# Designs tried in a protein design chat: VHH binders against Tyrosine-protein phosphatase non-receptor type 20 (PTPN20). Part 15

Target 1, 254 residues: Tyrosine-protein phosphatase non-receptor type 20 (PTPN20), of Homo sapiens (Human) (q4jdl3r159to412)
Amino acid sequence: IMQEFMALELKNLPGEFNSGNQPSNREKNRYRDILPYDSTRVPLGKSKDYINASYIRIVNCGEEYFYIATQGPLLSTIDDFWQMVLENNSNVIAMITREIEGGIIKCYHYWPISLKKPLELKHFRVFLENYQILQYFIIRMFQVVEKSTGTSHSVKQLQFTKWPDHGTPASADSFIKYIRYARKSHLTGPMVVHCSAGIGRTGVFLCVDVVFCAIVKNCSFNIMDIVAQMREQRSGMVQTKEQYHFCYDIVLEV
Below, E stands for the ipSAE of ESMFold2; O stands for the ipSAE of OpenDDE; V2 stands for 0.75 times the mean of E and O plus 0.25 times the DockQ between their complexes.

## First folded at step 4 (VHH)

Design G1 (from U7L with Y31D E56S N58Y; framework vhh_lunsekimig_d3; at its last look DockQ between E and O 0.09; V2 from the best seeds 0.00; counts 0 for: pae O 7.0 > 2, placed apart)
Fold by OpenDDE, look of step 7:
Structure G1 (fold): chain B 254 residues (1-254), chain A 124 residues (1-124)
Amino acid sequence: as target 1 above (254 residues)
Amino acid sequence: EVQLVESGGGVVQPGGSLRLSCAASGFTFSDYALYWYRQAAGIERELIASITSGGSTYYVDSVKGRFTISRDNSENTMYLQMNSLRAEDTGLYYCAADSGYSYGLEDEYHYDYWGQGTLVTVSS
């Protein structure tokens, strides 16, 4: 397992980061060293504006799985984030981070604080219709209104809350349930998956989701291959050895 | 102009209480995560408490159960209620605000705004 991870680390990827490195886009990145490839970045609007997000397509057993991997929104990019979600007709957001970890913000609050007051953005209005706090994750139901058209979109956010600041979840079962719930909730568009940087925990989610789908379909899978595909489309997917190992551990629990 | 102004510091006996305030202006206060730092003499500045725009809080272990961070968005003010103060709590207390733009840095240097600090002295 560790040898596989090291092998993945040694692979040279041909991707370029020109868009993310443009001076006007630098402030839109949470981390300087975590950028989308130009070839897989998610363009916004007709002008193809920038957001630190990547299309991820994983092929396994003849089936393609389609995701958006992205960083946790910054205050200045919340509007862009919702634009991305709506433009891609995504109905599920998987958030695998807390807003604050170790006292430091990891993801900005991009949803309403209460049921009573919507989040007012420049181009969107986000309503929290309902939420449920479970032991390991939170379910939030949103109505997102595009102000220009008045069109409303239903979006479900699933936030996993039990990933520790360091390492991997103590309970593989909890994360399994989370991923399965996300998959069951998915209806349209690519599933939007994010953590803080959009590569570590996000990568684990994508990998395990594909594996679970394969198992359900009685298809073979190869974790190294899956992660390799992800890394070709977003650098650093499944960021740490521990995370990579965790992917295998989860499979054993299923 | 963006300003963060701390107040409420002073001299207090061990076991006493203080309430610090951080008054903010010049930015959308409600959207920012807020932080309390302190710096004791000869020691590096340390994070002691934080509160997100959504109200999630964090405390360093040394202040858990004694300090409470809160915010009033209507007043653009953050508070730190400090109870059961100890000598080791002595230091300059800073408030900071962050929009989440970190450049990958997870330290105090990436925060958008800082106050000038208020001195807290716990002595008998």
Scores: ipSAE 0.019, ipTM 0.297, lowest interface PAE 7.0, mean pLDDT 91
Fold by ESMFold2, look of step 7:
Structure G1 (fold): chain B 254 residues (1-254), chain A 124 residues (1-124)
Amino acid sequence: as target 1 above (254 residues)
Amino acid sequence: EVQLVESGGGVVQPGGSLRLSCAASGFTFSDYALYWYRQAAGIERELIASITSGGSTYYVDSVKGRFTISRDNSENTMYLQMNSLRAEDTGLYYCAADSGYSYGLEDEYHYDYWGQGTLVTVSS
C-alpha cells in the first residue's frame, strides 16, 4: 500500500495552474498552494470566472462517476459557490469538515443559519427548509430560488462532523454510512464534495464512493487506479499515506 | 526572528472601549492573513475576527457590530477596536498570522505565528 502511494507521489503530472495563480484570484483560494488545474477547473458563467473547484470523472467497470471537488467556501466566494452549484444542476453537497477545527477556520458558514431568514445572494435566494442532526452528520435541505425567474432548485447538504482534527477516523462505519446516504440522495448533476482544501478528505470520499458502487454491482475495482484518475483532474487528491491506507481499511470492513 | 507583540489591554467598565494592537516583525506582513483570538479563564481559545491580506474581514457573531479589525501594512500592525464591551469579553487576546500555505497537509495546517497575548478585563 505504501509502495502504491509513493508511486502516485512520484508521478509528474503536466497540468498548469495559471488561473488560480493570477493575482486577482489570490483571495479566492483558501490555500495558496492548493489549486485546480486550468484544464479541469469549474468555470463560472459565460466569462468563465474563477472558483477553486475541479470537475472529476472516475471510470470503473464502464461506469462514470461525476463530481465537483472544491475547497470550503470563503466569505468572499459564497456567491460563487452557490452559482457553481446551480449552473451545474447539482443536488447534493457533501461537506467533510466542521467550520472551525482546532481553532482554525476550515470553511465559512455558507448557508442560511435559520429557517426564518434566507441567504441573500446576487441572483438567487437560499432558504433552509429543514435540517436533521444525526449522530455523525447533519442533513440540511435547501431551496434555491433564482430571483429573475422564480425557478427553484432543491439542494441537500450533508455535513460529516466526526472526522478527527488529526488523522483519519479510527472506525470507518460512520463514514461509510455517510457516503452511502450521499450516493442515495444524488439525483442530478455532479456531486459537490468539499472539505477545507477539497483534496484530502474529499479524495477519500470519492474513492470510497466509487468502491462501494463497484461492490454493490459485483464489479472489480483498483484503489490505486481510482486515486490516479482523480489526481489527474485535481492535484494532490488523497493527501496522506494514512488517508490512502484508510481507503483500503474501509474495503476490509465490507 | 519572527515576533507578534500584542498591546493595549487593560481594565474597562462595561460599555467601554479599548483598542488592541499587534505589532509584527520578521516576515512580509502584507502577504499574511491576520487573526484575533480570545481565551477566557478555563476555556478553549476561540476565534474573534480575521482580516485577509486584501482587507476583507470576518467576525464571529458575538462581536459583530461591536469589534472592528483593521491593518496598517506601512506600520506592520494589526488592530482590534473593541466597543460596547461586556463582561463576557474578558480574556487574554492573541494575534496570529498565516501565510496561506498548507504545504499539502490541510488537516495538519496551523497558523504560522502567534503572539503571547494582552489581557482585557471588563468589570464592575
Scores: ipSAE 0.334, ipTM 0.681, lowest interface PAE 3.7, mean pLDDT 88
Fold by ESMFold2-Fast, scan of step 4:
Structure G1 (fold): chain B 254 residues (1-254), chain A 124 residues (1-124)
Amino acid sequence: as target 1 above (254 residues)
Amino acid sequence: EVQLVESGGGVVQPGGSLRLSCAASGFTFSDYALYWYRQAAGIERELIASITSGGSTYYVDSVKGRFTISRDNSENTMYLQMNSLRAEDTGLYYCAADSGYSYGLEDEYHYDYWGQGTLVTVSS
């Protein structure tokens, strides 16, 4: 398993990060060294403005799984984030982090916390319709209104709250239940999946979702191939040996 | 070599004001994001405020509207203006600096540099 991860790390993948490295876009990156490829980045609007996000398409047994892998929004990118969600007609956001972990900001609070007061953004107004706090994750139902057009879109956000500050979950069961719920909630567009950088925990989520779908359909799967497909589209997907091993551990739990 | 030195701490009455300074040396200050953390007795160190190299700011909810973070790149100094101080604001205030490079471990990410702390006591 470790040999597979080392082989993935040694693979010299083609790709340019010119958009993310533009001076005007540097403040839009949570981490300076974690950037989307130009070829798979998610363009915003007619001007194709920048956001640190990548389209990810994974093929297994003739089925294509479509996602957007992105960083946890920054204060300066909240409006961009909601623009991305609406333009791609995405109905599910999987958030695999708390806002602050180990004292470090992992993700800005990009949604309203109150049912009575919407989040007022430059181009959008986000309403919290309801929420449910479960043992391992929180479900939030939003209605997002574009101010210029008056169009509204319903979005379900699923925040996994039990990832440890270091390593991976001791039990895969909670994470499997979370991913299953996210898949069942999906209706339209790519599923938007983020953690802090949008590569580590995000990569684990994508891999596990595909593996779980394969198991349910009694299809073969190959974890190394799934991760390799992701890495062709966003650099560094599944960031650590421990995360890679965790993908295998989940096979034994399901 | 590299240093972050906090100053401006002291004892103040509730409702008072203090301005903390964090003076930096040994690195290209203007390229770094900067942070104020607070360590209170019996409580884990918590993030109070941050400012990016581009000037975008963050505040924890308990200090919003009362505290203002700023930076002066010409003086290599970051400030925290603290107004309407409360007893709960008592603690050691640390500054931290971060290049923004993950070095491959976002889940175990840590900042490049930390100061030694300055004590703020709000006492009646």
Scores: ipSAE 0.345, ipTM 0.663, lowest interface PAE 2.4, mean pLDDT 89
ESMFold2, look of step 5: ipSAE 0.276; ipTM 0.646
ESMFold2 (binder alone), look of step 5: mean pLDDT 79; pTM 0.776
OpenDDE, look of step 5: ipSAE 0.000; ipTM 0.291
ESMFold2 (binder alone), look of step 7: mean pLDDT 78; pTM 0.774

## First folded at step 7 (VHH; framework vhh_lunsekimig_d3)

Design P1 (from E11 with E33A S56R S101D; at its last look DockQ between E and O 0.18; V2 from the best seeds 0.00; counts 0 for: pae E 15.0 > 2, placed apart)
Fold by ESMFold2, look of step 7:
Structure P1 (fold): chain B 254 residues (1-254), chain A 123 residues (1-123)
Amino acid sequence: as target 1 above (254 residues)
Amino acid sequence: EVQLVESGGGVVQPGGSLRLSCAASGFTVSSYALYWYRQAAGIERELIASITSGGRTNYVDSVKGRFTISRDNSENTMYLQMNSLRAEDTGLYYCVKGQRDLYYEDSTYLDYWGQGTLVTVSS
C-alpha cells in the first residue's frame, strides 16, 4: 500500500495554478500552497471569477461520478461558496471537519445557526429549515434564495464531526454510514465536498464513495487508479499515507 | 513563548465606544492572521472580525460599520475599535493568533487564544 502511495507522490502531473496565484485571488485561498488547477477550477458567473474549488470526475466501470472538491470557506468567501453551490445546482454539501479543531480554525461557520433568523449574504439569503444531530454527523436542511431573482434551491449539508485531530477515524463504521447517507441524499449536480484544504479528508470521501458504488454494482475497482484520477484534477488529493491506508481499511470492513 | 493579553474591556452604556487591545509576545503580529471572537453566556464562541497577514479585514454582518479591527506592528498589538455598542455586544472577547498560510506544518502546532476581556453594555 505504501509503495502505491509513494508512486502517486512521485508522479509528475502537468497543470498550472495561474488563477489561484494571481495577486487579486491570493486572499481567497485558505492555504497558499493548496490551489486548484486552472483547467479544472470551478468558475463563478459569466466572468469566470475565482474560488478555490475543483471539478472532479471519476470514472470506474463505465460510470462517471461528479464532485466539487473545495476548501473550507473563509469569512470573505462565503458568498462565493453559496454562489458556486447554486450555479452548479448541487443539493448535497459534505463537510468533513469541525469549524475549530485543536484550537485551529479549519473552516468558517458559513451557514445560519438558528431556525429563526436566516444568514444574510450579499447576494443570497440562507434559511435553516431543519437539522438533526446524530452521533457522528449533523444533517442540516437549507433553502438558499438568490435576492435578485427570488430563485430558491434546497441544499442538504452533512457535517462529519468525529474525524480526529490527527490521523484517521478509529471507527470506519461511522464514516461508512456518513458516506452512504450522503450518496442516498444526492439528487442534482455534483456533490460538494470539503474539509479544511479540500484535499485530504475530501479525497478519502471521494475514493470511498466510488468504491461503495462499485461494490453495489458488482464492479471492479482500483483504489490507486481512483486516487490517480483525483490527483489529475486537484493536486494532492488524499494527502497522507495514513489517509490512503484508511481507504483500504474501509473496503476490508465492507 | 507565545502570549496574547487582552485589555480594554469594561462597562459602557448603549451607543458608547470601547477600544480593545491584544498585546502579543513571542511572535510578530504582521506574520499571522489574527481574530477577535466573542462569547455571550450560554452560547458558543463566535468569530466577529479577522485581519490577514496582508492586512485584509473581514467582519460578520452584526458588527460591520461599528467595529474596526487593526494592528500596530511597532507595538506588536492588535486592536478592536467598537462603536455604537448594543446590549447584544455584551460578552467575553478573545483575541486569537491564527496559523500561517501553510497546511499540515506541524501536528503539534496549535493556535493561541487569550484569556479574554469582558465587555458589558448596560444602561
Scores: ipSAE 0.000, ipTM 0.230, lowest interface PAE 15.0, mean pLDDT 85
Fold by OpenDDE, look of step 7:
Structure P1 (fold): chain B 254 residues (1-254), chain A 123 residues (1-123)
Amino acid sequence: as target 1 above (254 residues)
Amino acid sequence: EVQLVESGGGVVQPGGSLRLSCAASGFTVSSYALYWYRQAAGIERELIASITSGGRTNYVDSVKGRFTISRDNSENTMYLQMNSLRAEDTGLYYCVKGQRDLYYEDSTYLDYWGQGTLVTVSS
């Protein structure tokens, strides 16, 4: 397992980061060293505006799984984030981070703070219709209104809250339930998955989700291959050795 | 190491005043945008005030005219003067540091979050 991870780290991946490195886009990146490939970045609108997000397509056993991996929104990119969600007709957001971890802000609130007051953005209005706080994750139901058209979209956000600041979850079962719930909730578009940087925990989620789907379909899978596919489309997916190992561990728990 | 330490919280009657302090270390307060957030019981945290590196301030409507955010560069400390306090102002108040290149509130990177100080407005 460790050798596999090292092998993945040594692979030279083709890809350019020109868009993310443009002066006008630099402020839209949470981390300066975590950028989307130009070839897989998610364009916004007709002008193909920039957001630090990547399309991820994983093929396993003849099936293609389609995701958007993205960083946790900044205050300045919340509007862009929702634009991305709506333009791609995504009905599920998987958030695998807390807003604050170890005293460090990892993600800005991109949703309303109450049921009574919507989040007012430049182009969107986000309503919190309901929420459920479970032991290991939070379910939020949103109505997102595009102000220009008045069109409303239903979006479900699932936030996993028990990933420690360092390492991997103590309970593999909790994360399994979380992933399964997300998949069950998915209806349209690519599932939008984010943590803070959009590569570590996000990568684990994608990998494990594909594996679970494979198991359900009685298909073979190869974790190294899955992660390799991800890394070709977003640099650094499954960021740490521990995370990579966790992908194997969690599968054993199924 | 960056540290933010809030103080000044306590119990106050409606209409009263409090002054919160955020002692910063590991960075120069005048070089970054700084923010005050608060979290009431049962409600998610919200931004209530900000000050840019250039000294421009902004407030949410609910605190506008009552709260004043400021900083003392010599003390490397940010303040929140809270006047005309209301019951709805009760909550945990947090000091937040923006990233280095932030000069505008709407372009905010948020880096560090203090431990918070409790403000209770009760008769």
Scores: ipSAE 0.011, ipTM 0.314, lowest interface PAE 9.3, mean pLDDT 91
ESMFold2 (binder alone), look of step 7: mean pLDDT 81; pTM 0.809

Design P2 (from E11 with E33S S50A N58Y L110F; at its last look DockQ between E and O 0.23; V2 from the best seeds 0.00; counts 0 for: pae E 13.5 > 2)
Fold by OpenDDE, look of step 7:
Structure P2 (fold): chain B 254 residues (1-254), chain A 123 residues (1-123)
Amino acid sequence: as target 1 above (254 residues)
Amino acid sequence: EVQLVESGGGVVQPGGSLRLSCAASGFTVSSYSLYWYRQAAGIERELIAAITSGGSTYYVDSVKGRFTISRDNSENTMYLQMNSLRAEDTGLYYCVKGQRSLYYEDSTYFDYWGQGTLVTVSS
């Protein structure tokens, strides 16, 4: 397992980061060294504006799984984030981070803080219709209104809240349930998955989701291959050795 | 080491004013975006004001016209002037440092969250 991870780390991946490195787009990146490939970045609008997000397509056993991997929104990119969600007709957001971890902000609030007051953005209005706080994750149901058209979209956000600041979850079962719930909730568009940088925990989620789908379909899978596919489309997917190992561990728990 | 120390909280009557301070160390306030968050009892924290490294200011609707965010570069301190305070303004107020630097002076990729100062608006 460790050797596999090292092999993945040593692979030279083709890809350019020109868009993310443009001066006007630098401020839209949470981390300087975590950028989308130009070839897989998610364009916004007709002008193909920039957001630090990548289309991820994983093929396994003849099936294609379609995701958007993205960083946790910055204050300045919340509007862009929702634009991305709506333009791609995504009905599920998987958030695998807390807003604050270890006293450090990992993601800005991009949803309303109450049922009574919507989040007002430049182009969107986000309503919280309901929420459920479970032991390991939070379910939030949103109505997102595009102000220009008045069109409303239903979006479900699932936030996993028990990933420790360092390492991997102590309970694999909790994360399994989380992933399965997300997949069950998915209806349209690519599932939008994010953590803080959009590569570590996000990568684990994508990998395990594909594996679970394979198992359900009685298909073979190869974790190294899955992660390799991800990394071809977004650099650094499954960021750490521990995370990679966790992908194997969690599968054993199924 | 980055440090944020909030002060200025206290008890005030409705319609009153308070001035919060956020003394920063370990970084230059003018180089980063800074934020004020608040958290009322039983409610999730919310962003209420921001000042960018470039000096632009932003406010949520609930505080527009009442609150003013500013910074003093010589003192390396950010402020929140709160006027016409309301009961709903009661909460813990937090100073936050953004991770982006206009000049990329440091290699820190984290936003820092202060300890907070309590504001109580009560008759």
Scores: ipSAE 0.006, ipTM 0.301, lowest interface PAE 10.0, mean pLDDT 90
Fold by ESMFold2, look of step 7:
Structure P2 (fold): chain B 254 residues (1-254), chain A 123 residues (1-123)
Amino acid sequence: as target 1 above (254 residues)
Amino acid sequence: EVQLVESGGGVVQPGGSLRLSCAASGFTVSSYSLYWYRQAAGIERELIAAITSGGSTYYVDSVKGRFTISRDNSENTMYLQMNSLRAEDTGLYYCVKGQRSLYYEDSTYFDYWGQGTLVTVSS
């Protein structure tokens, strides 16, 4: 497992980060050195505006799994985040972080604060219709109304709240249940998955989701190959050797 | 060694103003995103304002239009100008340094907070 991770770390991946490195876009990045490739970045609107987000397509056993991997929204990028979700018709947001962990800001609170007060965006209004707090994750149901047409869009946000401040979960059971619920909830568009930087916990989520789908279909899978595919489309996916090992640990529990 | 030292807190009447300062050492304030948090008694810390490395500013709704975050690179200091203060603004105010280094681990690069400066809004 360690030898596989070292091989992935040594592989040269030719890609460019010109859009993320433009002076006007640098403040849109949570981390200055964690950027989407130009070739796979998610464009916003007709002008192809910038957001720190990448399309990820993983192929396994003839099946294609489609995701958007993105950073946790900044205070300044909340409008951009919701625009991305809606333009891609995504109905599931998987959030694999708390807003603050160990006294450190990981992600801004990008959704409506209460059931009474909607979030006002440039072209949309986001209503929190209901939520449910479970032992391992929080389910939030949003209705997003286009201001110009009155058209409604349903989005389910699933926030995993039990990832430890350091390392990986001691037991995979809660995370397994979370991923399976997210897959069962998926109806339209790419699944939007984020943590703080959009590469570590996000990479683990994508890998394990593909593996679960393969197991359900009685299909083979190769974790190294899945992670290699992700890294071709967003640099550094599955960030640490501990996270990589955790992908294998989860598979053994299933 | 990275340090953040808040000052400028005190007692003020409703409708009054205060200017908080956050003196930084061990890093350049212009290179990082900087944040103000507040904590009222018995309540979790709340992000209230941010300034990016590029100088863009952002505020939560409860303080928007009343508070202004800024920085002075020559003094290596961040400020929070607080106007039209209300009783609900009472609390400890912390300045926080954001991250600009390569992200290697979930928490090791986000561990710099000031000690806080107390703001009391009462008649």
Scores: ipSAE 0.000, ipTM 0.181, lowest interface PAE 13.5, mean pLDDT 84
ESMFold2 (binder alone), look of step 7: mean pLDDT 79; pTM 0.793

Design P3 (at its last look DockQ between E and O 0.29; V2 from the best seeds 0.00; counts 0 for: pae E 10.9 > 2, unsure alone 63.4 < 65)
Fold by OpenDDE, look of step 7:
Structure P3 (fold): chain B 254 residues (1-254), chain A 126 residues (1-126)
Amino acid sequence: as target 1 above (254 residues)
Amino acid sequence: EVQLVESGGGVVQPGGSLRLSCAASGFTVSSYELYWYRQAAGIERELIASITSGGSTNYVDSVKGRFTISRDNSENTMYLQMNSLRAEDTGLYYCVKGQRSLYSYGLEDSTYLDYWGQGTLVTVSS
């Protein structure tokens, strides 16, 4: 397992980060060293505006799984985030981080804080229709209205709340349930998955989701291959050795 | 080391005013986006005001016209002037350091993450 991870780390993946490194786009990145490839970045609107997000396509057993991996929104990129969600017709957002971890903002609230008041953005209005706080994750139902057209979009956000600041979850079962629920909830577009940087926990989610789908379909899978595919499309996916190991561990629990 | 220290909280009557201060150290306030958050009892933290390095300000609707976010670069301090306070303004107010604004991103800074202060309590009660 560790040898596999090291092999992945040593693999040279030539990718260009020109868009993310543009002066006008730099402030839109949460981390300076975490950028989307130009070839897989998610363009916004007709002008192909920038957001730190990547299309991720994983092929396993003849089936393609389609995701958007992205960083936790900055205050200044919340509107862009929702634009991305709507433009891609995504109905599920998997959030694998808390807003604050260790006293540091990992993700800004991009949703309303109450059922009574919508989040007012420049181009969108986000309503919280319902929410459910579970032991390991939170379910939020949104109606997102595009102000210019009045079009409404239903989006379900699933926030996993029990990933520790350091390491991996103590119990794989909670995360398994979370991933399964997310997959079950998925209806349209690519599933939008984010943590803070959009590569670590996000990568684990994608990998395990594909594996679970494979198992359900009685298909073979290779974790190294899956992660390799992800890394070709977004640098650093499954960020740490521990996270990579956790991918194997969690599969054993199924 | 980045440090944010809020002050100025207290008890005021409805209609009263308070001025919160956020003394910053370890970074230059004029180079970063800064925010005020608040958290009322039983409610999630809420962003209420922001200021960019360029001085552009933004407010949530509930505080527009009543609150003013500003900063003194010479003192490396951010402020929140709160007027016409209401009971619903009661809560713990946090100063937050954001990321570098505008074109200052090119400067090497290892403290580009967002940081929270300890908070200062504002109680609006008759």
Scores: ipSAE 0.019, ipTM 0.337, lowest interface PAE 7.1, mean pLDDT 90
Fold by ESMFold2, look of step 7:
Structure P3 (fold): chain B 254 residues (1-254), chain A 126 residues (1-126)
Amino acid sequence: as target 1 above (254 residues)
Amino acid sequence: EVQLVESGGGVVQPGGSLRLSCAASGFTVSSYELYWYRQAAGIERELIASITSGGSTNYVDSVKGRFTISRDNSENTMYLQMNSLRAEDTGLYYCVKGQRSLYSYGLEDSTYLDYWGQGTLVTVSS
């Protein structure tokens, strides 16, 4: 397992980060050294504006699994984040972080705080319609209304709250149930998946989702291949050897 | 060593004003994204305002038009000017040095971590 991870780390991937490195876009990045490739970045609107987000397409057994891997939104990028979700018709957001972990800000609170007051954005209004707090994750149902047309979109956000500050969960069972619920909830567009930087926990989520889809369909899978595909489309996906090992640990649990 | 020391909190009548300051040491305020957070009793900390290293400011809707975040680079200090205060503004206010991760590999020091002040209490009497 370790030899596979080291081989992935040594692979020289050709890719450019010109859009994320433009002076006007630098403040849109949570981490200055964690950027989307120009070729796979998610464009915003007709002008193809910048957001720190990457399309990820993983192919396994002739099936294609489509995601957006993105950083945790900044206060200044909340409008951009919701625009991205809606322009891609995504109905599921998987959030694999708490807002603050060990005193460290991982993600800004980008949704309405209460059922009573919507989040007012430039082009959208986001209503929290319902939420459920479960042992390991929180389910939030949003209705997003585009101001110009009155068109509404339903978005389900699933926030996994029990990832430890360091390492990986001791038990994979809760994370498996979370991922399966997210897949079951999926209806349209790519699944939007984020943690803080959008590469570590996000990479684990994508890998495990593909693996369980393969198991359900009685298809083969290769974790090294899945991670290699991700890394071609967003640099550094599955950030640590512990995270990589956890992907294998999940297979043993089922 | 990174330190943030808030001051300027107190008791104020609705409609009043306060200016909070955050004296910083161990880093330069112009190099990082800086935040003000607040925490009312029994609820989670919430972001109120941010200022980027480039000077762009952002506010949550509940304070927009009433609060102004700023910094004085010569004094290495961040400020929050709070006007038209309301009862719901009552809480403990924290200044926060945001992350700047210029290089994730090979560099782990205080300049790449979020740091929180101890907080300054603002009470708006009802």
Scores: ipSAE 0.000, ipTM 0.387, lowest interface PAE 10.9, mean pLDDT 85
ESMFold2 (binder alone), look of step 7: mean pLDDT 77; pTM 0.763

